# VH-VL binders against Ubiquitin carboxyl-terminal hydrolase 19 (USP19): the designs that were tried, part 17

Target 1, 103 residues: Ubiquitin carboxyl-terminal hydrolase 19 (USP19), of Homo sapiens (Human) (o94966r282to384)
Amino acid sequence: LAFVKNDSYEKGPDSVVVHVYVKEICRDTSRVLFREQDFTLIFQTRDGNFLRLHPGCGPHTTFRWQVKLRNLIEPEQCTFCFTASRIDICLRKRQSQRWGGLE
Key: E = the ipSAE of ESMFold2; O = the ipSAE of OpenDDE; V2 = 0.75 times the mean of E and O plus 0.25 times the DockQ between their complexes.

## First folded at step 7 (VH-VL; framework fv_reozalimab_arm2)

Design w1 (from v1 with heavy chain I52F; at its last look DockQ between E and O 0.28; V2 from the best seeds 0.00; counts 0 for: pae E 2.3 > 2)
Fold by OpenDDE, look of step 7:
Structure w1 (fold): chain C 103 residues (1-103), chain A 122 residues (1-122), chain B 110 residues (1-110)
Amino acid sequence: as target 1 above (103 residues)
Amino acid sequence: QVQLVQSGAEVKKPGSSVKVSCKASGYTFESYAISWVRQAPGQGLEWMGGIFPIFGTANYAQKFQGRVTITADKSTSTAYMELSSLRSEDTAVYYCARTYEFGDSEYYFDYWGQGTTVTVSS
Amino acid sequence: QSVLTQPPSASGTPGQRVTISCSGSSSNIGSNYVNWYQQLPGTAPKLLIYSNNQRPSGVPDRFSGSKSGTSASLAISGLQSEDEADYYCAAWDDSLSGYVFGGGIKLTVL
């Protein structure tokens, strides 16, 4: 997956929050993997609008979105949660510094 | 901090079964697979298989197909490895390990349990 | 016996640079990332290098990994006494649909 609609903001000096806008995410088969220099969102969705943009894909297709971060994170202190319309990913910075963006 | 705590040592007779547990903590259990790797005395590491708790699916090394069963309980964040029809050659330290996978190209174990010694003797 | 081939032993003196080799095939090292594990005596293995050349947090930069073709290499510079351990290379094997390890190398610090 080359791109998925998203935005991010820095929450205090130690965290970055990423919003990934995909509806009807299958919570039972979706997850986020964290490493020191990147995170990877792996998900399935029933969102017809999203699937329509990806020919040949269906509700059981596993999508992967990997983001290489410009700064280091603490993988085990990062979290994610699903809402009806998005995935919220909270990244814990390894160092308290301004990022200016994810990548 | 990530921790994988395994059950205690086992002594088994040939032909019996052993079930080793691996309790995970310090991370989102559903996000990562758990693999099992064993090491016979004085020998190298051998991958047995792994499970993806979020999917409930397990894959196994061909060598252990039909003899090993890997399961996971999301409610307790615990993975299990059951090996049946035990032989003396199954005497080994059995490790569980948190598994990072990105397709099949990236596959590795970033955290390991302390190991469980299983001794098979008549 | 191991799918990936490693020399059984290596040695070096403190301060030396030691290189540990790992030989595979197109179905494993040739097509997938190589990882390295360190196993100190009497302990569980530890991830040392992942994805050919990436170091996890806490691993000193004197450890480095490389891959070329169907072979991989782990380099340890400034060898220290605490580096005495077994080292395993590993990778996914497409033909076996499974994870494979090298036979492991016993590194002795003289």
Scores: ipSAE 0.357, ipTM 0.864, lowest interface PAE 1.8, mean pLDDT 94
Fold by ESMFold2, look of step 7:
Structure w1 (fold): chain C 103 residues (1-103), chain A 122 residues (1-122), chain B 110 residues (1-110)
Amino acid sequence: as target 1 above (103 residues)
Amino acid sequence: QVQLVQSGAEVKKPGSSVKVSCKASGYTFESYAISWVRQAPGQGLEWMGGIFPIFGTANYAQKFQGRVTITADKSTSTAYMELSSLRSEDTAVYYCARTYEFGDSEYYFDYWGQGTTVTVSS
Amino acid sequence: QSVLTQPPSASGTPGQRVTISCSGSSSNIGSNYVNWYQQLPGTAPKLLIYSNNQRPSGVPDRFSGSKSGTSASLAISGLQSEDEADYYCAAWDDSLSGYVFGGGIKLTVL
């Protein structure tokens, strides 16, 4: 449902790193779910600037962002980490190859 | 490897209820929905509803709203379907299925349980 | 009757190409992807085609799917005796807020 600012880069032949720029994420209720060729970011945020861009939404609204990936990943080897200003997602490629793009 | 293993066959009287379990393994349980599909003898497939384990929320086909309850237990990777006020036309094989969904348009069942036969007779 | 319409049966001979049809509406096939399931006698259904024309791993490339408007087709090339089964088309229906199956088509290999 939500648009989020993001960028990504390939970290060697085996990984892709995705940065998702959302502030004030509620860590207890937010997660990244990995599947064989996609991931879903599920989050809540208290960031006033973000919430003002989404009418009818508040701190208890659950936002969802899904990305269909260019190639296969290993879901069990993927990780995520919340920082003050963003979410860092590390995708483990199933095959060591250049993707040339995230999607 | 992905597996969905269902509980055993049930014989029930009209007016009672039945609860069927579906144990998932070989994948991250929270990442996929689980749907329930039934098939009466000699009939086609009928979607009953499904659940998203990450949210614990269920959706039901209009026909079954108010009679079916679908739940999930993340700690055991198990989904449940309970059908109440049973009648003879509820005699069917009940399947659970792992549901892939993406966006607003992709929705399909890529792995199925073995089925659970429920017979309703007096 | 079923929201998605399939003929009740079809037949073919080994080696032949057979096309199985599915007819829907703008609220299902017209707006959402079509999937196909194969059900061999006495077994659970199996995903055969997803997202109109994609094959899961392990499904031979002689199975193919297509969609045009509110109708969909499953084609089977090089028909084999083990293809004798029931075939269901399916899609999400926006108006019903639910998943719908065709009535199923029994394919006989003569």
Scores: ipSAE 0.521, ipTM 0.875, lowest interface PAE 2.3, mean pLDDT 91
ESMFold2 (binder alone), look of step 7: mean pLDDT 93; pTM 0.955

Design w2 (from v1 with heavy chain I52D; at its last fold request DockQ between E and O 0.94; V2 from the best seeds 0.00; counts 0 for: pae E 2.2 > 2)
Fold by OpenDDE, fold request of step 14:
Structure w2 (fold): chain C 103 residues (1-103), chain A 122 residues (1-122), chain B 110 residues (1-110)
Amino acid sequence: as target 1 above (103 residues)
Amino acid sequence: QVQLVQSGAEVKKPGSSVKVSCKASGYTFESYAISWVRQAPGQGLEWMGGIDPIFGTANYAQKFQGRVTITADKSTSTAYMELSSLRSEDTAVYYCARTYEFGDSEYYFDYWGQGTTVTVSS
Amino acid sequence: QSVLTQPPSASGTPGQRVTISCSGSSSNIGSNYVNWYQQLPGTAPKLLIYSNNQRPSGVPDRFSGSKSGTSASLAISGLQSEDEADYYCAAWDDSLSGYVFGGGIKLTVL
């Protein structure tokens, strides 16, 4: 995937929170993978609106969205959680610095 | 603490096949691809292919297409490289390597296995 | 033979600055990041530089990489005896849909 609807903000000097807006995500088969330079969202969704934008895909299609970060993170200290309408990703900065943006 | 541990040396006859394993540890296995690179005696490095453990999709160098099979087992964090129809020219040290891949522009090996010597002789 | 071209050998004296070159084309170095690997005698290769000019942890800052056009360069300042090794440049090649290496340079510290 080239793009997924999202926004982000810096939570204090040490963290960046990313909201990924995809509904009806399958929590059992979806996850976020963290590396020092990026994170990868792997997910399946039953969101009809989302799926309509991706012809040939269905509720069992595994999507991948990768985001290259402008600064390094601590993968082991990053977390994510699912809500009904979005995925909240909390990135732990390797250095306490202002990012000015996610990418 | 990231480690790639490969299986032991192999001695094979021409026409046979060899399967080398690479067990990864110290990181989330599916977060990185695994690639295979070989080096013939006194020669340079040669990329054979790589695999994405998330989707199980493998890419191969054209030279080895149809003769090499790369697989990955997420449950054991182990990647495999099987090379068939072995020839004397396949005598080399075979390395697995953790592969950072992002888009079509970034692709590199940040950790390497210790290498597996495969000798093909009649 | 190799897709990327490197001189077969280079040499320098301790303390000297040495530059190792790597030449490619628009389908590899021209369009993708260049990486460098160091291979000490009898050992597996080690990532030395990634993404043109980034150093992994543990790599001294006397190693630096650069890229311009379809060529890349590895610079080693303050050459030390322990730097005697083979050095390979590498990059993804769009036309081949595969990863390619240079032929490797044998660096001798005199």
Scores: ipSAE 0.897, ipTM 0.959, lowest interface PAE 0.5, mean pLDDT 96
Fold by ESMFold2, look of step 7:
Structure w2 (fold): chain C 103 residues (1-103), chain A 122 residues (1-122), chain B 110 residues (1-110)
Amino acid sequence: as target 1 above (103 residues)
Amino acid sequence: QVQLVQSGAEVKKPGSSVKVSCKASGYTFESYAISWVRQAPGQGLEWMGGIDPIFGTANYAQKFQGRVTITADKSTSTAYMELSSLRSEDTAVYYCARTYEFGDSEYYFDYWGQGTTVTVSS
Amino acid sequence: QSVLTQPPSASGTPGQRVTISCSGSSSNIGSNYVNWYQQLPGTAPKLLIYSNNQRPSGVPDRFSGSKSGTSASLAISGLQSEDEADYYCAAWDDSLSGYVFGGGIKLTVL
């Protein structure tokens, strides 16, 4: 049950980009899973500020964040990458149409 | 094309154990849970438990606590259900099912295995 | 003993509309989505309706679901002989921390 700071924008007619602001993500154990109308971020972090918000958790704790999407995506064409301060998620829309919002 | 293929029929003696496998294909194995549901002859469906392959954590119906163990092997995309201390009333068809979970209230089985008949007799 | 209550059987004639019911409680249907499964004779169950009223791809639109309070209904319009099957309602139950099925209803097409 994790809350993470995030924002998103539509990149052209065919993609949505989601930024998730979590620092010190463990790249070896963290990933994003895509389904036809949702995604799940699975992550571990060493960020002390984040961990203080979640009593009983530590760097070995696996967190889950799920988002139900406004419209359908193509799971096989979605991507993610980690940067120093965030996770960038690129969602490929199934229908090239403006969503007007992420959820 | 999503497919769940289960191991073959088993004949067991009372007091023994059975382990049924469920090989998943056609989707990302970690994206969905796997549940086990059984059906005794002429009876209805009974949920036994399920497993979240991300965390490797299983949950069990109260009736089966202590007798059932559900596991998953991500490297082979295979889930297992082991039922111990078998009794004649455990004679049933055992199904695995791909489980969609979202949030606290969405939980359903969108694809089912073909079923595995387990017969427990002396 | 089934946590969700369904009548044991129902019948209808081809072309008619049949409605089958499912009764639960605040800990299951009242708090969680209802799903329906169809089981044809000698086969594995198949998802028919999910999240109260949603139809998976490949399920004809003559099948529809609804929910009111702690009860749910499955309606079948234009009844056909291939609809003869067992139908199960199901939902997560918060008190039992488990998934519960109705006892199943055998639908006969006369």
Scores: ipSAE 0.524, ipTM 0.872, lowest interface PAE 2.0, mean pLDDT 92
ESMFold2 (binder alone), look of step 7: mean pLDDT 93; pTM 0.955
OpenDDE, look of step 7: ipSAE 0.882; ipTM 0.955
ESMFold2, fold request of step 14: ipSAE 0.444, 0.496, 0.509; ipTM 0.838, 0.866, 0.872
ESMFold2 (binder alone), fold request of step 14: mean pLDDT 93, 93, 93; pTM 0.957, 0.956, 0.956
OpenDDE, fold request of step 14: ipSAE 0.897, 0.893; ipTM 0.958, 0.957

Design w3 (from v1 with heavy chain I54F; at its last look DockQ between E and O 0.83; V2 from the best seeds 0.00; counts 0 for: pae E 2.2 > 2)
Fold by OpenDDE, look of step 7:
Structure w3 (fold): chain C 103 residues (1-103), chain A 122 residues (1-122), chain B 110 residues (1-110)
Amino acid sequence: as target 1 above (103 residues)
Amino acid sequence: QVQLVQSGAEVKKPGSSVKVSCKASGYTFESYAISWVRQAPGQGLEWMGGIIPFFGTANYAQKFQGRVTITADKSTSTAYMELSSLRSEDTAVYYCARTYEFGDSEYYFDYWGQGTTVTVSS
Amino acid sequence: QSVLTQPPSASGTPGQRVTISCSGSSSNIGSNYVNWYQQLPGTAPKLLIYSNNQRPSGVPDRFSGSKSGTSASLAISGLQSEDEADYYCAAWDDSLSGYVFGGGIKLTVL
């Protein structure tokens, strides 16, 4: 997956919050994997609008979105949660520094 | 701290199979791939293949296609490498390694197991 | 026989700067990141440089990597006795759909 609609902002000096806008995410088969240099969103969705943009894909297609980060994170302190319309990812910075962007 | 602990040395007959284990700890097992690299005595390093534990999908070097099987057990954070139809040329130290991959362009091994010596002799 | 080509040996005296070369092709070094591994005698390899020029935590800054075209180079400044080891370059190869190593260089500290 080359791109998925998203935005991000720095929450204080130690965190970055990423919003990924995909509806109807299957929570049982979706998750975010955190590493020191990146995170990977793995998800399935029934969002018809999203699927329509990806011909040949369906509700059981596993999508993978990998993001290389500007700076290092603490994987074990990162979190994510699903809402009806988006995935919220909270990245814990390894160092307190301004990123100026996600990638 | 990240650690990869491999199973002990093996002595095998030609034509038999060997299965080496690699238990990972100190990180989220499913977040990183595991690769297998071997080194024959006095020789260089040779990549055999790797697996992404989260998906269970493995890829192999063409040289070992059909003869090597790499698997991963997420419940025990253990990766396995099974090599069949063993030959004397398969005598080597076999290493597992935590693999970072970002597409194919960025691919490297940042932590290594201690190695498992496999000796194939009649 | 290795896909990536390295000289078989190199040597230097303590304090010297040594450069280790690695030659590849457009399908590996030319298109993908180069990594370097250090293997001390009787031990498992250790990641020394990743992504052409990045040092993992714990690797001294006297180790540096560079890449140009289809070639890569590892530079060791202020050579120390503990640097005596085998050094391997490595990269993903698109044509082989696999990871490839150089033949390795035996570095001797005189």
Scores: ipSAE 0.870, ipTM 0.953, lowest interface PAE 0.5, mean pLDDT 96
Fold by ESMFold2, look of step 7:
Structure w3 (fold): chain C 103 residues (1-103), chain A 122 residues (1-122), chain B 110 residues (1-110)
Amino acid sequence: as target 1 above (103 residues)
Amino acid sequence: QVQLVQSGAEVKKPGSSVKVSCKASGYTFESYAISWVRQAPGQGLEWMGGIIPFFGTANYAQKFQGRVTITADKSTSTAYMELSSLRSEDTAVYYCARTYEFGDSEYYFDYWGQGTTVTVSS
Amino acid sequence: QSVLTQPPSASGTPGQRVTISCSGSSSNIGSNYVNWYQQLPGTAPKLLIYSNNQRPSGVPDRFSGSKSGTSASLAISGLQSEDEADYYCAAWDDSLSGYVFGGGIKLTVL
C-alpha cells in the first residue's frame, strides 16, 4: 500500500471529508471504491515528487490506498472528485454521530 | 439487499464447454471481487478462481489453469465462468460468490449465488 | 486432498457445546485470516465466521471462532437441531496464491 499525505474532518453529523494530496492523477485509470466500512483509492500519477518517494515505481504503476473506517458509511451516497492538487472524498455516515477520527 | 443470481442448469457432452453467468445486484459491482467455487456430488468445496471487475484481471486455481476463463461485464454487473474440455468429473454445482478482500490477509465470501448444476454425460 | 485438515465428522446433542478443528500451515492459517462456512443440506454455503472470530449479521453469538498458530477452531454452544450441516474452514494460501478449503466436517445433532 502507498503512503499518501492526507487529512480529514467531520462535516456536520452526517459526513466525513477526506483530502488526499496527490498531484497529476490520471483520471481515466483512477477511482475510489466504497464499501460498508472502508474505501480504496486506486490511482496512477505522473507527479515526480510522489514517484521519487516510491523507488521502482513510475507513471504506469497502479497504487492502492485502503482505509478501514471507524464507523459504517452508505457506499451509494459517497462521492469523490479529482482536483489539480488533490482528491476530495466525501463519506456519508450511516448513523448521525461524531466519529472522533477517520479510522 | 445483495443478490447473486446464476444462470440455469446445463447438461453437456464430454469435450464441450459451459459458460455460467452470475448477475450481481444490491451493491457497487466494481467494489468487490467475484469468485467461483464448485462442489461435485457428495464432495467438498473447491475454489476455481476469481476476478476483480475494476481491473478485469482473473486469478485461477492451478488445477483449472488453462481450462477455465473468468470474466466480468461491468455494464451489466455480471460475472462469467467458462470451463472447457468438459469431462464427467466436472459434473458439479458451480457457485459464484462475492469476495471481500482488504489488505494482504483478509479474503472471504460473504454472499453466494444459488448454484448452477452442470451435468456432463455422454 | 484438502490443504486444510478437518476431522470428517462430529456429533452432539441439543444444548451441548461442540468444537470443530481445522489444521493448516504457515502459508495459509499462519499468515492469513481463517473463515468458516456453513452448508445446510441442499443449500448454498453461507458465511458463518470471518477474520478468525467475527460474525456477520444474522449469525447468533453461540457461534465463535478462534485461531492459534496454524490451527483454528469453531465452537457452537447451545447446539440446536438446525445446526446439523457441513462446516468448512477456509483461508487464503500465500504459496498457492489461492483460496483453500478444508475437506468439510459433517455435524450431526443427535
Scores: ipSAE 0.505, ipTM 0.868, lowest interface PAE 2.2, mean pLDDT 92
ESMFold2 (binder alone), look of step 7: mean pLDDT 93; pTM 0.954

Design w4 (from v1 with heavy chain S31T; at its last look DockQ between E and O 0.89; V2 from the best seeds 0.00; counts 0 for: pae E 3.0 > 2)
Fold by ESMFold2, look of step 7:
Structure w4 (fold): chain C 103 residues (1-103), chain A 122 residues (1-122), chain B 110 residues (1-110)
Amino acid sequence: as target 1 above (103 residues)
Amino acid sequence: QVQLVQSGAEVKKPGSSVKVSCKASGYTFETYAISWVRQAPGQGLEWMGGIIPIFGTANYAQKFQGRVTITADKSTSTAYMELSSLRSEDTAVYYCARTYEFGDSEYYFDYWGQGTTVTVSS
Amino acid sequence: QSVLTQPPSASGTPGQRVTISCSGSSSNIGSNYVNWYQQLPGTAPKLLIYSNNQRPSGVPDRFSGSKSGTSASLAISGLQSEDEADYYCAAWDDSLSGYVFGGGIKLTVL
């Protein structure tokens, strides 16, 4: 998947926060799946600006964004939430250490 | 601790169908695919197909297309494989396996069920 | 014939290093990661090596994998009697749109 703006930062030795900038997420059909060293964002959006960048796609198109992580996480302790302008993902590190980057 | 527990052995007649279950525990069921692999007596491993439970979409090895149906029930964390029009050549041990998929090049089975023996005989 | 080619058998003595080979093509090993599975007599297969050379938790350091071009190798150092098993290489095959196994190799520890 192209055109997905994102950033991340480490929240101490225990967590990484990822921001994914997609507006008008369809909360009922969108979610984040966590595994030991990756996550997958599955989403639908009504944002016209986003959809213009993906010809042939519409509000019912399911998009997938998948990220392989630098280190291991605890999937059951990871969370996500949708805000007005983005998706916030909180990754719980398996080992208390600095990563120096997301991937 | 990841565990896959399969249904018990089956003895079937030619022309009938068999449905094998695979109950998963110890992980979030929908985050991994489930594949089915069989092994005829004295022979090697053969991939039959798999399913990604969150999407409900199965894919099948070309050899089994049209005879195998793979499904998943998220509410019970159980995958199923049904093989129809059974022949004696279908006598084998059938395994389910948790499948890691990432991108277009990573695909492997990190946990396996105990196997289900299916015997097809008159 | 198997899409991935393995010799049917190999043998070694306790303490020896043994290397098991696997040959494929550009549509499988050449383009995709190689995985290895161990099947002890009377048991289900177990993941031994994934993504060419990675060991899952609980697999000892004496097992190692490598890949070159369209061929892959599994090395077992410090061979033990419990290593007597069948070993399968495997990979996704782009042309078949499916997962393929080698024919398996029976390792005997003398």
Scores: ipSAE 0.396, ipTM 0.839, lowest interface PAE 3.0, mean pLDDT 91
Fold by OpenDDE, look of step 7:
Structure w4 (fold): chain C 103 residues (1-103), chain A 122 residues (1-122), chain B 110 residues (1-110)
Amino acid sequence: as target 1 above (103 residues)
Amino acid sequence: QVQLVQSGAEVKKPGSSVKVSCKASGYTFETYAISWVRQAPGQGLEWMGGIIPIFGTANYAQKFQGRVTITADKSTSTAYMELSSLRSEDTAVYYCARTYEFGDSEYYFDYWGQGTTVTVSS
Amino acid sequence: QSVLTQPPSASGTPGQRVTISCSGSSSNIGSNYVNWYQQLPGTAPKLLIYSNNQRPSGVPDRFSGSKSGTSASLAISGLQSEDEADYYCAAWDDSLSGYVFGGGIKLTVL
């Protein structure tokens, strides 16, 4: 995937929160992978509106969205959770610094 | 700290197979690819292929396709490289390396194993 | 023979600035990031520069990388005796769908 609807904000000096807006995510087959300088969202969804934007894809298609981060994170301290309408990703900064953006 | 520890030296006959292991630690194994690079005596580095443990998919250099098999065991955080139909030209030090990939544009090895010497002789 | 071309050897005196060249094509250096590896005698390679000009932690700033067109260059300022090693450039090659190395250059510190 080149792009997924998202927003982000800095939560305090040590964290960045990313909201990825995808509905009906399959929690069993979806997750976020964290590395020092990026994260990857791997997901399946039954969201018809989303799937219509991706011809040839279906509910069992595994989507991959990789984001290169402005600054380094602590992978083991990062978290994510699924809601009905979005994925919330909490990035732990390696250094307390202002990012000014996600990418 | 990231570490890649490879299996010991191998001495093989032509026509046989060798399987080298690479145990990773110090990071989440499934999140980084593992590549294999070899170096013949007095020669340069040669990429053989790599695997992304989370997907289990491997890609190979064309030169080794059909003769090399790269696998990964997530339960033990260990990658394997098996090379078959060995010939004298396969005598080399074989390295595993943690591989960062961002698409294909960014691709590099930030941590290396200590190397495994494989000698193929009659 | 190597997809990326490097001079086979280079030399310099302590304190000198030396540059190592790497020549490729549009399918590798021209399209993808260049990396550099240092290999000390009898040791495994070490990542020296990634993504054209980025230094991993622990690599001193006297090492720098640059890329222009289908060529790349590694610059070593303030050459030290411990810099005596083999240096390899590398990049992904789109046409080969694989990672390629330069032939490597042996740097001697006189």
Scores: ipSAE 0.835, ipTM 0.947, lowest interface PAE 0.6, mean pLDDT 96
ESMFold2 (binder alone), look of step 7: mean pLDDT 93; pTM 0.954

